# VHH binders against o26223, part 242

Target 1, 191 residues: o26223
Amino acid sequence: MKLLWTSQHIKVTVHIDGKVSKMDVLEAIKTRRSIRKYQDREVPEELIDKILDAAMCGPSAVDERPWHFIVVRNREMLEKIPEVHPYGAMVKDAPVAIIVCCDSSLEKIPGFWVQDCSIASQNILLAAHSLGLGAVWTGVYPLEDRVEGIRRLFSIPEHVIPFSVIPLGYPAENPGTRDLFDPDRIHLEKW
Key: E = the ipSAE of ESMFold2; O = the ipSAE of OpenDDE; V2 = 0.75 times the mean of E and O plus 0.25 times the DockQ between their complexes.

## First folded at step 14 (VHH; framework vhh_7nfr_2)

Design P62
Fold by ESMFold2-Fast, scan of step 14:
Structure P62 (fold): chain B 191 residues (1-191), chain A 124 residues (1-124)
Amino acid sequence: as target 1 above (191 residues)
Amino acid sequence: QVQLQESGGGLVQPGGSLRLSCAASGFKFDRYWMSWVRQAPGEGREWVSSISYSYGWTYYADSVKGRFTIARDNVKNTLYLLMDSLKSDDTAVYYCAKHIYSSKPKTQDEFDYWGQGTQVTVSS
């Protein structure tokens, strides 16, 4: 055990066999799984803020960063999502959901907002995993009925496009990890 | 074949220190929250501390906060409890426990596997 002194406080740093416990980035990426079962437990606002901060750190075409987010905690509203999203049944059981939106007025290069919002969505999933939470991406765009349904339900203006609905919470399941590496998809120097 | 094996317990004077270890096998250790739970003779189980599997977030019972430190080594599949400023009321069998879920436990029902325990005795 090593005790570190700072200007205001004593910080205790514990090194066991020269290492501190932590999931590295590559392992986090490889072990993240879609989680659809959640504990009946509140997710602190502090963790949601950390997740949204991570969501906004993604690369964006011409740095347009068109993302807007709706944080939904209201049980009545969460229960209505499955009515407009047929594969969103798990959302009603989550303590919170994030709706990833594109503000089209912020778009600088046509069409790349889809990639931008995909990156933001993946960052939400990965950040949630890194904080001990589980989440799943449920698709909204480009399915016209889902876009319209979510827009109406959350009073989203016409220049804003709902892209994904991501329920999250403390996981109540632990799916196994998949070995997805396929060397046949890697080509050296040419196709 | 999940197994949890504690070690490092023993006799210590009040104010002394001990380091407990728990060797884990048979599951993906780096994907589960882990906890220490203690049981004094004739008493029920008392949660002591938990550590997350990702960023190493730690939580402590009020009775041990500032005196105990929980740590883990995901490469060696080992959980630790570093106990400082031990008091007579810390005397108990200490158990390593695996969470069912990746969250801080609220009840004993949130653990699916337990070790055999290691005895800690604090006396003169």
Scores: ipSAE 0.000, ipTM 0.103, lowest interface PAE 19.9, mean pLDDT 83

Design P63 (at its last look DockQ between E and O 0.22; V2 from the best seeds 0.00; counts 0 for: pae E 9.5 > 2, placed apart)
Fold by ESMFold2-Fast, scan of step 14:
Structure P63 (fold): chain B 191 residues (1-191), chain A 124 residues (1-124)
Amino acid sequence: as target 1 above (191 residues)
Amino acid sequence: QVQLQESGGGLVQPGGSLRLSCAASGFKFERYWMSWVRQAPGEGREWVSSISYSYGWTYYADSVKGRFTIARDNVKNTLYLLMDSLKSDDTAVYYCAKHIYSSKPKTQDEFDYWGQGTQVTVSS
């Protein structure tokens, strides 16, 4: 295989190397951590496609599924995100980021799009983790300055609301796992 | 202003070695993947090798695997191509190219800046 650029279409053949271990759902949920340090290693498009497929499998209010996604790989664009998102400094260090958006024209019941996009965002984090990647949810909505900054930076139409920016890549840190189970937050039959 | 300047090309015997350099300026070199791309006389451009910016992940075309080594020095803003066991088929103009994406390129349009090139000729 070679990449030869001629006057015709270029065909590239890629293989994803290494064994992928299946993680059960509970393990994925319990071991996922926010990852803010990334290797500058290539993240194959096939993995992004799997992550976005999982994102769209979430439940939504009245099955409205209002989510749209922007996949950002352009280095110059990733470098600009921290300029409009003060706590998004790590985004420029990621090889790719996903912007989760709500298309308000798809909204069937007012306000539930926030829950819908939260579910999509969490599915992105879990799917990334299950595929050996690390990711972190950086908040955009409901902070108006961040919403408008991201909208302007990525030419997002007025009827579309950017909800979250999720950088991802192969992890360059291992924060370890947390056990957060607290039985005092469980009430039987009554408060 | 972005500039990429190649050097180190020349005439070499089959089985010989060359070291190409690319001096980069006008951008944050340490933040970008870099590639070597070559063009043989009368041929299209052929991607040769890429290197990531911090960890130094390397990628090679099958035609050069095991013979060429791509390297970078982020302090000196310089990209290198160490070429061993050169063959007549390696004869080409070698270009240094700056990536738009942190990935192996699919097309030449995924580079935003190119050097002027340095000629490598492998001949007896």
Scores: ipSAE 0.630, ipTM 0.857, lowest interface PAE 1.7, mean pLDDT 90
Fold by ESMFold2, look of step 15:
Structure P63 (fold): chain B 191 residues (1-191), chain A 124 residues (1-124)
Amino acid sequence: as target 1 above (191 residues)
Amino acid sequence: QVQLQESGGGLVQPGGSLRLSCAASGFKFERYWMSWVRQAPGEGREWVSSISYSYGWTYYADSVKGRFTIARDNVKNTLYLLMDSLKSDDTAVYYCAKHIYSSKPKTQDEFDYWGQGTQVTVSS
């Protein structure tokens, strides 16, 4: 509940900490779109903290939680990412990007870190969307040239594997929703 | 090599107007936030105004809101400060500054390049 100076019946809808809108989880999943155009609006550190908290809430194989995150706000560094990641052109236009990495020294069961980091990456996308931001997953792993390029650019050690680069910001486009449900992809009891 | 060159300063009476320009070269001007920062005699540097790169969002110090207008021309690589209703406490050297980050600056360390400055003097 917030402190309110009500005159009539305007109570309970407004939050002091900016605009707040709750989004049902299923709505968030269904309406999230890859956003590649961003406003020149700052993304506050508090929102990045919420997004990373959400990223770390994902399940992981035997609870290994192998993920690490690099938060990039430096314009020069953001502009260098497309030099080693040719499909990451929109990263230079984002106010911030998150690099999702695996620390292989934290693996408890070999090979599941890819699923673990994929889950963390998707949680970043959903959390950003629920906070009024737009984001897109740009793939790094398993493409060797991209992995090594990002590793060199950000001084990532050999035992740490960059998995994805996720630029984010307040959206400057609205691609709309899609109807992607396909019942032919559903098999009952067997193939 | 990054270069920022301010111009358009001068002597003006209270209530007058000036337009400052900052010619930029040596970097992709359109990809960076830019700011005006001023330094009055005997004082530290004071942030005046910032402008973002893609959509031209503008931010102003409370002391200049409604009187100053920041603008940019990404074709000419030029930053502007349109100053109206000038007051004696606007007297300062005005610097053009290039941001490191895409945010409102909190400290002077968030700028990596500065111009040489242009003097604005408001006196009767």
Scores: ipSAE 0.007, ipTM 0.431, lowest interface PAE 9.5, mean pLDDT 88
Fold by OpenDDE, look of step 15:
Structure P63 (fold): chain B 191 residues (1-191), chain A 124 residues (1-124)
Amino acid sequence: as target 1 above (191 residues)
Amino acid sequence: QVQLQESGGGLVQPGGSLRLSCAASGFKFERYWMSWVRQAPGEGREWVSSISYSYGWTYYADSVKGRFTIARDNVKNTLYLLMDSLKSDDTAVYYCAKHIYSSKPKTQDEFDYWGQGTQVTVSS
């Protein structure tokens, strides 16, 4: 029985009175931190859409765009992720997580999908930060136990490889910023 | 075990008011969105209203917008539906439903637990 959900887009104008101060790209990059504590606050779908839009704007090898995204808002599933991801404990406390995956059937050049999905994952983190959210990249690939754990948990097809799990929410911590510039890592013309 | 128990239904005249309650147990109530769904005689289930788990985002069907108010008390593990300006068309069994997802429901399969329902009858 199809509940005729007349999706009246109730524009929940979440008056986020917060002047989303336009964070420039360098500021976003330099001030972004891994956030592992989240407020007991919902994340609007609109923000997730913006984040996913950003995730798809990164370059990929020969424009192969092999990425897929699983948006997880199921509380039970969020709570199960730590069972297969030992370093994903914070996921259970997040209101939402994004699982970045690669569809191997879309890969045009072997091996570059890792770079592609990394770029997508980083864009998720930067976009989240610029929108006032906290997030953390929890690596899945290339650890086989994590890959298979996430695959089974979410019934991901064999040709699709889970790459990262990114919980996100409004931050409940402020780890501060770090200056990671190291001139000793810069070589001119030759090593 | 998850339990949802509705109460507060009854017979009321058109234009009257009722307050429904749903007592929740067996899960972390404060972590889940909740909804009211109703079923009139001979009709399918109709979504009425939803509320988020924390900041109280509320959603209403067009048929009840402006007349019904959904609320929750996370300390008491109770969901409420305040029904004002009741109409004959509001006659139904009203069910409390637990969300699977922390989002506005799109389909009935997004609920994993239901109460037994409470009868609301609006009649002159």
Scores: ipSAE 0.397, ipTM 0.750, lowest interface PAE 1.3, mean pLDDT 91
ESMFold2 (binder alone), look of step 15: mean pLDDT 81; pTM 0.834

Design P64
Fold by ESMFold2-Fast, scan of step 14:
Structure P64 (fold): chain B 191 residues (1-191), chain A 124 residues (1-124)
Amino acid sequence: as target 1 above (191 residues)
Amino acid sequence: QVQLQESGGGLVQPGGSLRLSCAASGFKFNRYWMSWVRQAPGEGREWVSSISYSYGWTYYADSVKGRFTIARDNVKNTLYLLMDSLKSDDTAVYYCAKHIYSSKPKTQDEFDYWGQGTQVTVSS
């Protein structure tokens, strides 16, 4: 780093000495993909903490923040998830999964917890991607059979609703980037 | 000033037990993974066990799994290694190690601070 002083301002230049730039927010959003194949590597606890911090920073209806999270690293428990979730086969191969839950006792406005937990789930996916991990959102709510299966497997109380199961790990696949921009879905001033 | 001070080593008979302690100071102990690493006479360093900082996830080398238990007390800033069913092969200097990164180490050079070590001798 070089620091130059002037009468109007301080100009600072930074040289590349081994510090790598991070993915910006637009790049993270545009390049995030669902990842279902993981390396046989542990995800550091620090990264899980950062991901959950990001999850809790989402907006919620009337600031109700009804989310709770279960972090699952136990291999036996991860292997049981596909038994109660037909599209969760990849979870058994993940080093860790996060179950996003709604504590209905924290709900201030009926029904908005779905949006709240959706936001938390997406923040988990984006945060994981920004940290070099891959993840996928597997749906639980509103499918009652999956809700009940996950509830029983993880001893979730009746007043708590499991919303999503998100396995994550270091990616073992690269599905590539999607070009999804469709200007026909944008209407100016009226429909 | 970061300090790691091991204690609890000594001479023990095969099948015996020892409890090692590591008193940590000078850093935010509750923010780092901690490990135990040993070095037997004439051998290189061998990773023994690691414990995460928040959830207390534990990992063990195959040679000690089922016999050793790693634990931590984040209020007292102390790391523990409870060693049961000790064998002659467990004879080594045991080091408390602080991780550079908050993760299970893949290589032993991922530690930035080490204690002075405590000698464990299993003799019959």
Scores: ipSAE 0.000, ipTM 0.139, lowest interface PAE 14.7, mean pLDDT 84

Design P65
Fold by ESMFold2-Fast, scan of step 14:
Structure P65 (fold): chain B 191 residues (1-191), chain A 124 residues (1-124)
Amino acid sequence: as target 1 above (191 residues)
Amino acid sequence: QVQLQESGGGLVQPGGSLRLSCAASGFKFTRYWMSWVRQAPGEGREWVSSISYSYGWTYYADSVKGRFTIARDNVKNTLYLLMDSLKSDDTAVYYCAKHIYSSKPKTQDEFDYWGQGTQVTVSS
């Protein structure tokens, strides 16, 4: 039998004033989880701007700040990432991904760009979480096949090193929280 | 007063190319996503392409991917649509549309202002 139902009487209004739910820093750190399933819903450009602003606020060795970011929304490009990154299958289902890169010409102290880009990557994850989005860090550096695959796919110049690929979107899963505090890993005065 | 004025339409043979322009005025163009939407004779409106305001992110309908390129000039407050490899099915009035939301549109109601349209006819 045919029955047509409508939710016309129930309407959801989305405010575009930029108001974000407030989450304290400790709560954000403790409740952030890797999210690999996303809603079929675009992430507004303004939220990406906020996330990238946060990414650039990390500490950097000798203030070298070598990070550059590629924002990928093109569906065909997102679908090609798993071809060069075997653990990046979820990227094809994300509405957007950020590729964190190091411009080696900006490096002032050898090797610390890895820490710099790690800090930027973590800030992306925390900022996304604080804005109601889900994200996951998929590793690129130091795996040579992934580095070269991503470089070729996105026309990244030789002096720039792709470090991580971070797909993000509105979460379609809730893995719950983790209690990771382990006092046996804390040593007083000596090992 | 918000105004969107399209130009560049015309008659072209299959396989040909056209470049559409949309002159925008009366609002801060650099703060809004912009789209092209078309309407074929006797059909409803079909979304064609969108472009974001800061990064220039682009989105295309499956029917035009690889053939059309959307672009904007934020200094001149102008939106463009470069149409290549035109097909008879591309025949339509093409409208420039201003977004309400900074996202790919789900419905035609997500635009608050429209241009008057420019006719594109692809025939031999």
Scores: ipSAE 0.000, ipTM 0.165, lowest interface PAE 14.5, mean pLDDT 85

Design P66
Fold by ESMFold2-Fast, scan of step 14:
Structure P66 (fold): chain B 191 residues (1-191), chain A 124 residues (1-124)
Amino acid sequence: as target 1 above (191 residues)
Amino acid sequence: QVQLQESGGGLVQPGGSLRLSCAASGFKFHRYWMSWVRQAPGEGREWVSSISYSYGWTYYADSVKGRFTIARDNVKNTLYLLMDSLKSDDTAVYYCAKHIYSSKPKTQDEFDYWGQGTQVTVSS
């Protein structure tokens, strides 16, 4: 006899306007907040797969698609991240983190990988939020000490650049949402 | 040095109750998911229950759901399994196991340390 459990397929539903429903795109964008406190509850692999699928759907310069992702669930590895990332203390409290990386061998236009990885990182945050999870972008690139610390910790090759570390989990805080619309930042026809 | 030491097993009659304990040392117990896994004679290991570290999220195999309760004491570094309404099919060696990941396990390879086990025998 083998260990007797199977992966569960789950449906994610978010409460919107007092109703249980899936979040629409504009609402997800408007209500996403950085979440730094997580329940120690399991995040199913199926949700991580959906998040990474969304990450890879972002546009990239000349379709170079230079991103690679490391999924970290190992508790000891998560606990070591704050040692190389001074503002990443919350990562050790998350059940999982995603490291967004650039494989420089896939780069077709010099320097645009930063924008490509930024788009992928934002899609991770939005997808996580839409699935009822919380996440936060912790910066790695362009801070040399963090880049080399993360590279060393996760055995990342020299031609690969760690860009961001995004811890995620079920939220253990609710900072509320913000109304950030500022019409003074919109200029019609010219500055 | 990581150590997991189970206790509380024994012979019990059908319908009886037992409380298993697992004393943990050598790691930050309060930071890890913990499981109970059992092995009946001549069978492979069967996952029984898991508990998360802070909120105490619990997961149970269908065979024990409603009869067993997993609990932990992060001050004493101790994991418990409270077993009610015991059946002959619950007869097994019960192992305490430390998780590598914050998830219910899919295979025994997702535990990095196991205890020595404690025998539970349910018979009249």
Scores: ipSAE 0.567, ipTM 0.828, lowest interface PAE 2.1, mean pLDDT 89

Design P67
Fold by ESMFold2-Fast, scan of step 14:
Structure P67 (fold): chain B 191 residues (1-191), chain A 124 residues (1-124)
Amino acid sequence: as target 1 above (191 residues)
Amino acid sequence: QVQLQESGGGLVQPGGSLRLSCAASGFKFSRYWMSWVRQAPGEGREWVSSISYSYSWTYYADSVKGRFTIARDNVKNTLYLLMDSLKSDDTAVYYCAKHIYSSKPKTQDEFDYWGQGTQVTVSS
């Protein structure tokens, strides 16, 4: 009975191969795949803003919301990411990447910023998918060499920790769906 | 559970050298920054040195820079402190400390586990 949200909050309209389709939240979660190949197409700033809005809507410990975001469109900078991130080769081919960061000065409870930034990163992936884009989470924290490499490359202050690098764009690959449900990992009442 | 065991302390003359070791167990040693912290008689704890999990980054207190070298062996889960040109002011109990996070610390005192300490005495 609650009409506090519109149908867009539970259903998403997606353009797939030039056709319009509707995707509900569960379908978005189940069909989101890591996308590492992108079309040579610009991603409009308006879509990036919608994705970042979704990222900031995540829950955070004691509402600390420690996240900051760097939007990277500069081709030269994107091409340098693989030099400091060994598994970030696909980033150089993306039209844009988002670096999710934690401002440690905003942290109210020790250690929960990792969970906060994980939630923000996942919301970026889901929002991108819902908007017809593809993205992949490339890990930065807790790998010290990647953290310091990304910090140096993007002039990130010492009190700010780069958490993830998420390249995104219009997908140039369509990986198959996965069935990941494992009932053996569900325990009722006790272990 | 997490355990840190220091060794290698002892009595040494001024200008001498010592090598401290810290054997770590109960956690993924190769994923954490590690530090040495000392406490001189009648004084508070003083941070001495930190090393990243990948060996790429080392930091030293101004009082020991150029004389001490921090090192680690991620295969043996062991932290080291190589102490050269020892001075009487280096006399202290030296503690091995594990950082709370597996990333570069915001402050030098973000530790969750400590060893029992090893005594270093510099005296003629």
Scores: ipSAE 0.000, ipTM 0.099, lowest interface PAE 19.9, mean pLDDT 84

Design P68
Fold by ESMFold2-Fast, scan of step 14:
Structure P68 (fold): chain B 191 residues (1-191), chain A 124 residues (1-124)
Amino acid sequence: as target 1 above (191 residues)
Amino acid sequence: QVQLQESGGGLVQPGGSLRLSCAASGFKFSRYWMSWVRQAPGEGREWVSSISYSYTWTYYADSVKGRFTIARDNVKNTLYLLMDSLKSDDTAVYYCAKHIYSSKPKTQDEFDYWGQGTQVTVSS
């Protein structure tokens, strides 16, 4: 990692709607949307590596970093995900999916792995967006049947918990921007 | 190496309360669904209650719903059954059971380990 990496205001360059755009971190956060339609175009390995690097840079409780990731490119395996995840139908059409997992042997404080894996999942979504890709978080944990379905499908060991399945690809849809700022949800000094 | 040890049973009058405990060892307790199963004299096994490893899901047999509460402590590796408003029909040996997977149990045959049991007797 480069000197002053964590203290820099980092510019992000993305391809949005066929155009190359430069955006700061706040713009990336505000313009990221769930993408469920993908081009029939493979995602280069180096982009997946950058996304996973970003995922591992998230904060974790007591620095436990319990994350493990499964990268799925096999079409037959992607097509089986909807059998164990009924709301994951879009995964079969994605060129690649990342399964975010918790290795419970790395857990130092009970329960915080859920927050850790949530941070990793969001970083994957933001990193994908910053690189001109689209992605969506499909929930696995805490839905017990989905957890065990995914575990069995991908031969995940018992001490490892699948948390989320995130399909990724070049976007084939552009849902546009949202303005979600709601001042009624901000309380000053007291509730 | 998996061991399940129940305690907390005893003689109690109708309408009374008991708290059963199950101390678990030899496996990663926090990753498994756990259940309570009972067996009355001369009867087969009857599933009582189950709890997911995450506390997200609890299930109860109709005969105990509203009277029993299943709970767990993943730090202490202990499963609990809090029994209120006990009836004579609750008289049985209560077993702690480990589910094979963390999935919701579908049958009693999905358990791979059982404790030795603790006797609960509800009578005057």
Scores: ipSAE 0.000, ipTM 0.126, lowest interface PAE 18.5, mean pLDDT 83

Design P69
Fold by ESMFold2-Fast, scan of step 14:
Structure P69 (fold): chain B 191 residues (1-191), chain A 124 residues (1-124)
Amino acid sequence: as target 1 above (191 residues)
Amino acid sequence: QVQLQESGGGLVQPGGSLRLSCAASGFKFSRYWMSWVRQAPGEGREWVSSISYSYDWTYYADSVKGRFTIARDNVKNTLYLLMDSLKSDDTAVYYCAKHIYSSKPKTQDEFDYWGQGTQVTVSS
């Protein structure tokens, strides 16, 4: 038996309600919060593609761009993440999660992949927020048990290092914004 | 122990209507995308329609768009396909399929379980 497709392309319809996509950069940075409660609502493929496009636009050491991404929409797999990540309980209730990985074969400068993947992770959080979604960065690297657990769960090869797991969805909470500016941490000219 | 059982097929005249049902058990139906896939005599499988677990997203093959409606009842664990304006080319065995991923399928290997199928015959 062979699958025959009548559609040439798989199309996703995106439903956007309101002005959240018109947030400027400073507003997005200042108002982004970790979101751990999600509506029981699908995130369209088109929005995930936009988020991953933004993730890959980050700077990287010597332009090494070592990141790879696993998009997890499989409910059974999402429910298994808390088994290998103790602080990832919210992932099982998210409609989708992105695993940010480093392909060590793409490294040009040893160790800078951590910064590269951190930048990609933050871009995912900001892009999601700008599109009306909520997300949270759950740490994997450098905790060996989490790295190995995630690697085994998603069949990640040994030369690839899982860095972060970022569940996302339409937010079911609004924690408000934080006033974090602390002038005592700014030193002029010298310490 | 996943079970998908289709029903509602039968013989209908061109221009007629049918309602297919798929009873699901052995998994958390309300958490999975579901599809209908058909196979006409002597042909390969053809994707027909998909529905998200939360009802927010439905997708249709170009050949059935405007004539078929996919629906689900997460309380009854049942998937439906409402078929209007049936044509002879709609003659096929219709299968209920459980998605592996919460997205519109690109290939048939993105389904992990299939029902037994229900025959739909459109003829005069």
Scores: ipSAE 0.013, ipTM 0.379, lowest interface PAE 8.6, mean pLDDT 87

Design P7
Fold by ESMFold2-Fast, scan of step 14:
Structure P7 (fold): chain B 191 residues (1-191), chain A 124 residues (1-124)
Amino acid sequence: as target 1 above (191 residues)
Amino acid sequence: QVQLQESGGGLVQPGGSLRLSCAASGFKFSRYWMSWVRQAPGEGREWVSSISWSGGWTYYADSVKGRFTIARDNVKNTLYLLMDSLKSDDTAVYYCAKHIYSSKPKTQDEFDYWGQGTQVTVSS
């Protein structure tokens, strides 16, 4: 909520804070940052649905689309993730996390599920950012202890491989901007 | 169809060495924990060693720790057991076993497929 006062009408007008503008895709890509500190606010289910819809829109090798997602809101379960993921300490403070998984029974071409799940993970990060949320990709695959730890913690079946854990929420930090464009990494016509 | 085929067993003198191999087919070998289990004449099956899907984690029974090394080749779909400083008590049929789950074994009986076994005899 915000109060607005107009010069034409000497009346106080109350307006609810809404989304005034949306990011275009290039702005979202360039301004997305890893966010590890979250406000003590719940993320609406409607936003999670939009993020997961975006995750499933990624390209997939031979259209195998092997991804499955676990949405974790239970505080006790979120607090256990750092016990099996050393770099997942921020997950316990997030209101929600998404675990990106590969169902190996859906695999049509060997090994490309890693790329498929990477694309899904990045789409989650971009969609979250475009919706005013912050998120960070914490790596699970190919680190064996993390894969096994997450599998046991969430009762993930043997044919499903946990790929990434992505905590998200309303950001409580604003990391500085980055200029990552490096023309020395661009080669014209040949190396 | 899942198949596990052991080889490399034989007769060896106490203090000798053997390398067992297990050729695996019919499943995604690189995604499963694998184990070696042995059975001496007239005795039950005894778990010997397990290796994680990547080869990054290995576990050994106290009776073989420091003497045996478990290894795997995920390109060749082959499991190995290098046995050193063999003792008469190591005499047994050695079985390659696939875990039901890709997780660390909770017990020796969490296997869904077994090979036919390879005989190891340690005798002078």
Scores: ipSAE 0.000, ipTM 0.117, lowest interface PAE 18.6, mean pLDDT 83

